VH-VL binders against o60602r691to836. Designs and how they scored, part 11

Target 1, 146 residues: o60602r691to836
Amino acid sequence: YKYDAYLCFSSKDFTWVQNALLKHLDTQYSDQNRFNLCFEERDFVPGENRIANIQDAIWNSRKIVCLVSRHFLRDGWCLEAFSYAQGRCLSDLNSALIMVVVGSLSQYQLMKHQSIRGFVQKQQYLRWPEDLQDVGWFLHKLSQQI
Key: E = the ipSAE of ESMFold2; O = the ipSAE of OpenDDE; V2 = 0.75 times the mean of E and O plus 0.25 times the DockQ between their complexes.

## First folded at step 7 (VH-VL; framework fv_tafolecimab)

Design k06 (at its last look DockQ between E and O 0.81; V2 from the best seeds 0.61)
Fold by ESMFold2, look of step 7:
Structure k06 (fold): chain C 146 residues (1-146), chain A 119 residues (1-119), chain B 106 residues (1-106)
Amino acid sequence: as target 1 above (146 residues)
Amino acid sequence: QLQLQESGPGLVKPSETLSLTCTVSGGSISSGDYYWSWIRQPPGKGLEWIGTIYYSGSTYYNPSLKSRVTISVDTSKNQFSLKLSSVTAADTAVYYCAREDWGDYFDYWGQGTLVTVSS
Amino acid sequence: EIVLTQSPATLSLSPGERATLSCRASQSVSSWLAWYQQKPGQAPRLLIYDASNRATGIPARFSGSGSGTDFTLTISSLEPEDFAVYYCQQRSNWPTFGGGTKVEIK
């Protein structure tokens, strides 16, 4: 695999993702970090078909981490990426898709979206902590799952 | 000014299908900012959520009604609809259509239409 | 299913008095609770969302509080137009409504 994980998130969340995840996980942000990550703003080929970039990222990454926020749920590309990644997991006979819920989203808000409903029903997701003191434990848990 | 208006037959025979349409004016169902819901209220009683649809066609239904409920959307007509099959007298209620804001609460309601199930 | 129990069923008060309405959930709903007002012959109107936030155009005399399982709607000084039935609704899971509290103004 070219990447340890593809981070799928809405572009409206990029600043948050950079500060919360990339600075702590991605090797290009620090030599002490562990993972070679893929994300649109850095790694997509400019001018190329967006679907092709998403599909390439999914197939070239060992894990796919979807950061499900309110912005993610309003973004048709993010939901399509989730569905495509889910299809790869079934084809690969391995659970490569990691769902992380970001923000105060209830189960009702998540269940309204058929694309992610299976993960939500099985409680197959992590919640990003609201308390800053818990972030270290969360990053450790996420890193072990990647 | 956003308005929701229910329409459909006010009388339905037992065992048949209740069919209602909500017409949205002063706003667009194709906007990804909102969800569209059906809620009912038996006369003199409280409120029961039936289900919700997103403009993409994704639906989520009250588990107690799920086997009998179909909600659909027609974005070209700016309408969404409810079908409830195998009705009984227990399905007699005022039926409301409503808009669901991203706060997941019902901020705009139609006037409501009474549907009576009887022979 | 999350059951919401509202009390009292009926609250009889005079204009100018403080009204306190209770809503209790069968399990925690965090702060994901709304309050609606329904006047005779009308559709419900959203008053409070996420336990404590007033909806657009709702007067300051309406306030909400609580989290988890125990929630309160307070009307600090009843106006004659506040005669209505009040419903709570949770959105932690698929929506359910309380049975209502009828506020009678004398």
Scores: ipSAE 0.606, ipTM 0.853, lowest interface PAE 1.9, mean pLDDT 91
Fold by OpenDDE, look of step 7:
Structure k06 (fold): chain C 146 residues (1-146), chain A 119 residues (1-119), chain B 106 residues (1-106)
Amino acid sequence: as target 1 above (146 residues)
Amino acid sequence: QLQLQESGPGLVKPSETLSLTCTVSGGSISSGDYYWSWIRQPPGKGLEWIGTIYYSGSTYYNPSLKSRVTISVDTSKNQFSLKLSSVTAADTAVYYCAREDWGDYFDYWGQGTLVTVSS
Amino acid sequence: EIVLTQSPATLSLSPGERATLSCRASQSVSSWLAWYQQKPGQAPRLLIYDASNRATGIPARFSGSGSGTDFTLTISSLEPEDFAVYYCQQRSNWPTFGGGTKVEIK
């Protein structure tokens, strides 16, 4: 695989994702980091079909990490990416999709979205910790899954 | 000012399909900030959530009613509708349409319409 | 399904008195609990959301507290217009309502 993980998130969450994850996980942000991540803002080919970019990112990454926030749920492209990721998991017989819930989203809120409903019901997912003191441990756990 | 109004037959025979429409005025149903829900209340009893729809057509139903419920939306008419099939006397209730905000609470309600299931 | 149990079923009080209503969940709903007021012949009205936040236009005499499985709606001093049925509702899973508490005039 070209990437360790495709990081799928809403563009509205970019600043947060950058500070919370990319700075700590992506090797292009620091040589001390461990993972070569793919994300839209940096790695998508300008002028190329967005769906093609998403599909390429999904299939060229060992894992797919979706950061499911309120913004994610309101972004049709994110939901579509999530669906494609699930499709890959079905074909690969691998649990390549890692879902991380960010913010105070209840199970009901998640289940209202048909694209992620089945995943939430059948698969385990992670929740971003509310306590900042737990973020380090969380990142460690996430790293182990990537 | 946002207003919701239920409309449809007040009497339905057993085994038939209950059909209601909610007309929204004073605001667009095509908003990403809100969902649109149906809730019913049998006479003298509590409230039961039936289902919710997003303006895109995505639906979520009460598991106990899922097999009989269909909710649809018509953005061009600023309406959403409820169909409940195979009704029995147990389906007699005041049916409310309501707006469900992103916080999953119902902040605007219609006046409700009584639907009686009787032969 | 998350079951919400409200108590008491009926609460008889006089205007000016303090009303305390309970809502218990069969499992934890975190703080994702709302309270509604319903008067005869009317639709429910949202009072409290997320356990302790007053909805827009709701008087300060209404307050909510609790988390997990135990929640309380408090009316500090009952006004004549406050005599109604009150329902709790959770949004942790698909929405469910309590059986209601009727606050009636003593």
Scores: ipSAE 0.484, ipTM 0.833, lowest interface PAE 1.1, mean pLDDT 94
ESMFold2 (binder alone), look of step 7: mean pLDDT 93; pTM 0.947

## First folded at step 8 (VH-VL; framework fv_tafolecimab)

Design m01 (at its last look DockQ between E and O 0.89; V2 from the best seeds 0.84)
Fold by OpenDDE, look of step 8:
Structure m01 (fold): chain C 146 residues (1-146), chain A 119 residues (1-119), chain B 106 residues (1-106)
Amino acid sequence: as target 1 above (146 residues)
Amino acid sequence: QLQLQESGPGLVKPSETLSLTCTVSGGSISSGDYFWSWIRQPPGKGLEWIGTIYYSGSTYYNPSLKSRVTISVDTSKNQFSLKLSSVTAADTAVYYCAREDYYDYFDYWGQGTLVTVSS
Amino acid sequence: EIVLTQSPATLSLSPGERATLSCRASQSVSSWLAWYQQKPGQAPRLLIYDASNRATGIPARFSGSGSGTDFTLTISSLEPEDFAVYYCQQRSNWPTFGGGTKVEIK
């Protein structure tokens, strides 16, 4: 695989994702980091079909990490990416999709989306910790899954 | 000014299918920020959520009604509809269509339409 | 299903008085609770969302509080137009509503 993980998130979450994840995980942000991540803002090819970019990112990454926030759930492209990621998982023996819920999303909010519902009903997902003291541990746990 | 309006037959026979349409005006149903729900209220009773639909067609139904409920959306007409099959007298109610806002609460409602199930 | 129990069923008060309405959930709903007002022949109107936030256009005399399983809607000073039925609603799971509290004029 070209990437360790495709990080899928809403563009509205970029600043948060950058500070919370990319700075700590992505090797292009620091040589002390561990993972070569793929994400839209940096790695998608301008002018190329967005679906093609998403599919390429999914299939060229060992893992797919979707940061499911309120913004994510309101972004059709994110939901499509999530669906494509699940599609890939059907062809794999191991689940390549890691779902991380960011923010206080209720079960109802997740269940309203068919693609998310299916995943939540069948698979375990992670929740971003509310306590900042737990962020380090969470990042470690996430890293173990990537 | 967003407005929702229910339309459909006010009388349905037992075992038939209740069919209602909600017409949305003053705003697009094809907004990623909102969901569109049906909620009913039997006469003199409380409120029951039936189900919701996203503009993409994603639906989620009340488990107690899931087997009988179908909600659909027509973005070209700026409408979404409700079908409830195998109705009984227990399905007699005022039926509301409503918008779920960005906090996932019902901030805009139609006026409601009474549907009576009777022979 | 999360059951919401509202109390009292009926609250008889005079204009200018303080109204306190209770909503109890069968299980924790965090802060994912709303309050609606419904007048006869009308659709419900959203008053409070996420337990304590006033919806757009809602007067300051309406306030919500609580978390977990116990919630309260307070009307600091009843206006004539406030006499109606009030419903609580949770969105922790698929939406359910309480049985309502009727605020009637004494």
Scores: ipSAE 0.900, ipTM 0.958, lowest interface PAE 0.5, mean pLDDT 96
Fold by ESMFold2, look of step 8:
Structure m01 (fold): chain C 146 residues (1-146), chain A 119 residues (1-119), chain B 106 residues (1-106)
Amino acid sequence: as target 1 above (146 residues)
Amino acid sequence: QLQLQESGPGLVKPSETLSLTCTVSGGSISSGDYFWSWIRQPPGKGLEWIGTIYYSGSTYYNPSLKSRVTISVDTSKNQFSLKLSSVTAADTAVYYCAREDYYDYFDYWGQGTLVTVSS
Amino acid sequence: EIVLTQSPATLSLSPGERATLSCRASQSVSSWLAWYQQKPGQAPRLLIYDASNRATGIPARFSGSGSGTDFTLTISSLEPEDFAVYYCQQRSNWPTFGGGTKVEIK
């Protein structure tokens, strides 16, 4: 695989993702970081079809990490990427898709979206901590799943 | 100004299918900004959520009704609809269509239409 | 199913009085609770969302409070148009409504 993980998130969340995840996990942000990550704003081919870039990112990454925020849930591209990543995982017993819930999202807000409902019902997701004191523990746990 | 209007037959025979349509004007279902819901209220009683639909066709239903309910959307007509099968007298109610707002609460409602289930 | 229990069932008050309406959830709903007003022959109207935020155009005399399982709607000084039925509704899980509190003229 070209990347350890593809980070799928709404472009409206980019500044948060950069500060919360990329600076701590991505090797291009620091020599001390562990992972070679893929994300749209840096790694997608300019001018290429967005679906093709998403598909390439999913197939060239060992894991797919979907950062499910309120913005993610109202972004058709993000939801389609989630569905496509599930299609890859369905043909393979090993789950490559890691769902991370970001922000105060209720069960109802998540369950309304058919494409993610299975993960929500099985509680197959991590929840980003609301208490900043817990972020170090969460990043360690996420790193182990990548 | 956003308006929602329910339409459909006011009388339905037991065991048949109740069918209603909500027409949205002054706003667009296809914009993808909102969910669209059906809620009912038996005469003199409280409110019961039936289900919700997104413009993509994604649906979510009240678990107690889900085996009998189908909600669909026609974005080209700016409408969404309710089908409730195998009705009984217990399904007699005022049926409302509603918009779920940015915060996922019901901020716009139709006027409601009474559907009576009677032989 | 999250059951919302509203009390009292009926609240008999005069204009100018303070109304306090209770909504209790069978399990925590965090702050994901709304209040609606319904007058006879009309659709419900959203008053309060996320426990304490007034919806657009709702007068300041309406306020909401609470979190978890115990919620309150307060009408600081009743106006004639405020005599109606009030419902709470949670969206922590699939939406359910309380049984209603009728605020009526004493």
Scores: ipSAE 0.754, ipTM 0.911, lowest interface PAE 0.7, mean pLDDT 92
ESMFold2 (binder alone), look of step 8: mean pLDDT 93; pTM 0.950

Design m02 (at its last look DockQ between E and O 0.60; V2 from the best seeds 0.71)
Fold by ESMFold2, look of step 8:
Structure m02 (fold): chain C 146 residues (1-146), chain A 119 residues (1-119), chain B 106 residues (1-106)
Amino acid sequence: as target 1 above (146 residues)
Amino acid sequence: QLQLQESGPGLVKPSETLSLTCTVSGGSISSGDYYWSWIRQPPGKGLEWIGTIYYSGDTYYNPSLKSRVTISVDTSKNQFSLKLSSVTAADTAVYYCAREDYYDYFDYWGQGTLVTVSS
Amino acid sequence: EIVLTQSPATLSLSPGERATLSCRASQSVSSWLAWYQQKPGQAPRLLIYDASNRATGIPARFSGSGSGTDFTLTISSLEPEDFAVYYCQQRSNWPTFGGGTKVEIK
């Protein structure tokens, strides 16, 4: 695989993702970081079809991390990427797809989208901590799943 | 200005299918910013959520009605619809269509249409 | 199913008085609760969302408070147009509504 993980998130969340995840995990942000990550704003081929870039990112990454925020839920590309990644996960018989719920989202908000409903019903997701003091342990736990 | 308007027969016979359409004007279902819902109120009683649809066609239904409910969307007509099968007198109600806002609460409602189930 | 219990069922008050309406959930709904007003022959109107935020165009005399299982709608000084039925609604799980509190002229 070219990447340890593809981070799938709404472009509206980029600044948050950069500060919360990329600066701590991605080797291009620091040589002391652990992972070679893929994300749209840096790694997609300019001028190429967005869906083609998403498909390439999913198949060239060992893991797919979907950062499910309120913005994610209303982004058709993000939902298509989740569905596509879930198809790869079934093909591999291993869970390559890691779902992370970001922000104060209720079960009702999540359950309205069929592509993610199965993960929600089975509690097959991580929830980003509200308490900043828990962020370090969350990043450790996420790193172990990657 | 956004407006929602219910339409359909006001009288339905028992065991038949109740069918309603909500026409949205002054806004677009296909924008993907909102969800679209059906809510009913039996005469003199409280409110019951029936289900919600996203412009993609994704639906989520009240578990007590799920086996009898179909909600669909036609983005080209800017409409969404309700079908409730096998109706009984207990399904007599005012039926509202509504929009769910950014916070997932019902901020715009149609005027409501009374549907009576009677032999 | 999350059951919302509203009390009292009927609140008889005069214009100018303070109204306090209660909504209790059968399990925690965090702050994911709304209040609606419904006048006879009309659709409900959203008053309060996320427990304490006034919807657009709602007068300041309406306020909401609470979290978890216990919620309150307060109308600081009743106007003649405020005599109506009020419903709470949660969206922690699939939406359910309370049974309503009718605010009527004493």
Scores: ipSAE 0.805, ipTM 0.924, lowest interface PAE 0.6, mean pLDDT 92
Fold by OpenDDE, look of step 8:
Structure m02 (fold): chain C 146 residues (1-146), chain A 119 residues (1-119), chain B 106 residues (1-106)
Amino acid sequence: as target 1 above (146 residues)
Amino acid sequence: QLQLQESGPGLVKPSETLSLTCTVSGGSISSGDYYWSWIRQPPGKGLEWIGTIYYSGDTYYNPSLKSRVTISVDTSKNQFSLKLSSVTAADTAVYYCAREDYYDYFDYWGQGTLVTVSS
Amino acid sequence: EIVLTQSPATLSLSPGERATLSCRASQSVSSWLAWYQQKPGQAPRLLIYDASNRATGIPARFSGSGSGTDFTLTISSLEPEDFAVYYCQQRSNWPTFGGGTKVEIK
């Protein structure tokens, strides 16, 4: 795989994702980081079909990490990417999709979205910790799954 | 002023399909911030959520009723409907339509309509 | 399914008294709990959401507290119009309601 993980998130969450995840995980942000991540703002090819970019990111990454926030749920492209990621998982022996819920979204709220409903019902997903003291531990846990 | 009003037959025979419509006025059903739900209450008993629909047609149903429930939306009429198949006496209840806000609470309700299942 | 158990089933009080209603969840629902008031022949009315937030237009005498599995609705001083049935509702998973507590006049 070209990337360790494709990080899928709403563009509205970019600043948060950058500070919370990319700075700590992505090797292009620091040589001390462990993962070569793919994300739209940096790695998608300008002028190329967005679906093609998403699919390329999904299939060229060992894992797919979707940061499911309120913004994510309102972004059709994110939901579509999630669906494609699930599609890939059907062809793999192991689940390559890691879902991380960001913010105070209940399971019910997640299940309201058809593209996520099945995953939430059948698979375990992670929740971003509310306590900042737990962020380090969470990042470690996430890293182990990537 | 948002208002919801249930309509449909108050009497349904066993094994038939219960059909109700909720008409929304004073606001658009096609708002992206809200969902639309059906909730029922058997006489003298508590409340049971039946299902929820988004204006796009995306639905989510109570697992205990899923096999018998169909909720639909007609944005052109500003209405959404409930169909409950294969009814029994246990389905006798006051049926409410309600607006489900973005945080999954029911902030506006219809007055409710009694549906009695009887032969 | 998350089961909500309300207690007591009936609460007999006089106007001006403090009412304390309990709602217990079979599993944690975080703070995703609401309280509704229902008067005879009427639809339920949303009182409290997310455990402790008063809905629009709800008097200050209504307050909610709790998290996880144990929640409380408090009416600091009962008004005549407060005698009704009160339901709790969780939104952690698909919505479920408690069995209700009837607050009746003593």
Scores: ipSAE 0.690, ipTM 0.881, lowest interface PAE 0.6, mean pLDDT 95
ESMFold2 (binder alone), look of step 8: mean pLDDT 93; pTM 0.949

Design m03 (at its last look DockQ between E and O 0.78; V2 from the best seeds 0.77)
Fold by ESMFold2, look of step 8:
Structure m03 (fold): chain C 146 residues (1-146), chain A 119 residues (1-119), chain B 106 residues (1-106)
Amino acid sequence: as target 1 above (146 residues)
Amino acid sequence: QLQLQESGPGLVKPSETLSLTCTVSGGSISSGDYYWSWIRQPPGKGLEWIGTIYYSGSTYYNPSLKSRVTISVDTSKNQFSLKLSSVTAADTAVYYCAREDWYDYFDYWGQGTLVTVSS
Amino acid sequence: EIVLTQSPATLSLSPGERATLSCRASQSVSSWLAWYQQKPGQAPRLLIYDASNRATGIPARFSGSGSGTDFTLTISSLEPEDFAVYYCQQRSNWPTFGGGTKVEIK
């Protein structure tokens, strides 16, 4: 795999993702970081078909991390990426899809989207902590799943 | 200003299908910013959520009604609709359409329409 | 199914008095709880969302509190237009409503 993980998130969440995840996990942000990550703003080919970039990211990444926020749920490209990642995950008993809920979303908010409903009902997913003192432990836990 | 208006027959025979349409004005279903819901209230009783639809066609239904309910959307007409099959007297209620806001609570409601199930 | 139990069923008060309405959930709903007001012949009106936030245009005399399973709507000084039925509603799972509390003139 070219990447340890593809981070799938809404572009409206980019600044948060950079500060919360990329600065702590991605090797291009620090040589003390552990993972070679893929994300749209840096790694997608400009001018290339959006779906093709998403498919390439999913195919070339060992894990797919979907950062599910209110913005993610209203983004058709993010939902398509989730569906493609599930297709790969269902054929691979070592789960490739890691779902992280961001922003205190309820199960109702997740279940309203048929494309993710099956995963939410059957699979374990992570919730980003609301308390800043828990962030270090959460990053450790996420890193172990990647 | 955003307005929701229910329309459809007020009288339906038992075993038939209840069919209602909600027309949205002053806002757009196809923008993808909101969810659109049906909620009912039997006379003199409380409120019951029936289901919710996103403009993409994705639906989520009350488990107790799921086998009998279909909600659909027509973005070109800025409308969404309810079909409830195999109705009985227990389905007599005022039917409301509503919008779910950014926080997923019902911030705009139609005036409601009474549907009576009677032979 | 998350069941919401409202108490009392009826609250008889005079204008100017303080009203305290309770809503109890059968399991934790975090703070994902709203309050609605419904007057005869009208659709419900959203008053409070996420347990404690006033919806746009709602007077300051309405306030909400609580989290988990126990929630309260308070009307600090009843106005004539506040005599109505009040419903709580959770969105932790698929939405359910409480049975209502009718606030009526004594």
Scores: ipSAE 0.754, ipTM 0.899, lowest interface PAE 0.9, mean pLDDT 92
Fold by OpenDDE, look of step 8:
Structure m03 (fold): chain C 146 residues (1-146), chain A 119 residues (1-119), chain B 106 residues (1-106)
Amino acid sequence: as target 1 above (146 residues)
Amino acid sequence: QLQLQESGPGLVKPSETLSLTCTVSGGSISSGDYYWSWIRQPPGKGLEWIGTIYYSGSTYYNPSLKSRVTISVDTSKNQFSLKLSSVTAADTAVYYCAREDWYDYFDYWGQGTLVTVSS
Amino acid sequence: EIVLTQSPATLSLSPGERATLSCRASQSVSSWLAWYQQKPGQAPRLLIYDASNRATGIPARFSGSGSGTDFTLTISSLEPEDFAVYYCQQRSNWPTFGGGTKVEIK
């Protein structure tokens, strides 16, 4: 795989994702980081079909990490990417999709979205910790799954 | 001022399909900030959530009713509808349409319409 | 399904008195609990959301508290218009409502 993980998130969450995840995980942000991540803002090819970019990111990454936030749920492209990621998982023996819920989203809120419903019902997902003291531990756990 | 109004027959025979429509006025149903829900209340009893629809057509139903429930939306008419098939006397209730906030509380309600299932 | 049990079933009080209503969930619903007021012949009205937030236009005499499985709606001083049925509702999973507490005039 070209990337360790495709990080899928809403563009509205970019600043948060950058500070919370990319700075700590992505090797282009620091030589001390472990993962070569793919994300839209940096790695998608300008002018190329967005679906093609998403598909390319999904299939060229060992894992797909979706940061499911309020903004994510409102972004049709994110939901579509999530669906494609699930599609890939059906072809793989191993689940390559890691879902991380960011913010105070209930199971019901997640279940209202058909693209996510099946995953939430059948698979375990992670929740971003509310306590900042637990962020380090969470990042470690996430890293183990990537 | 947002208003919701239920409409449809007040009497349905057993085994038939209950059909209701909710007309929304004073606001657009095509808002990304809200969902649209049906909730019913049997006479003298509590409330039961039936299902919710997004303006895009995405639905989620109460598992106990899922097999019989269909909720649809018509953005051009600013309406959403409920169909409940194979009704029995247990489906006799006041049916409410309601706006469901993004945070999943129901902040606007129709006045409700009584639907009686009787032969 | 998350079952919400409300108590008492009926609460008889006089105007000016404090009302305390309980809602217990069969499992934790975090803070994802709402309270509604319903008067005869009317639709429910949202009072409290997410356990302790008053909805728009709701008087300060209404307050909610609790988390997890135990929640309380408090009416500090009952007004004549407050005599009604009150329902709790959880949104942790698909929405379910409690059986209601009727606050009636003594």
Scores: ipSAE 0.794, ipTM 0.921, lowest interface PAE 0.6, mean pLDDT 95
ESMFold2 (binder alone), look of step 8: mean pLDDT 93; pTM 0.946

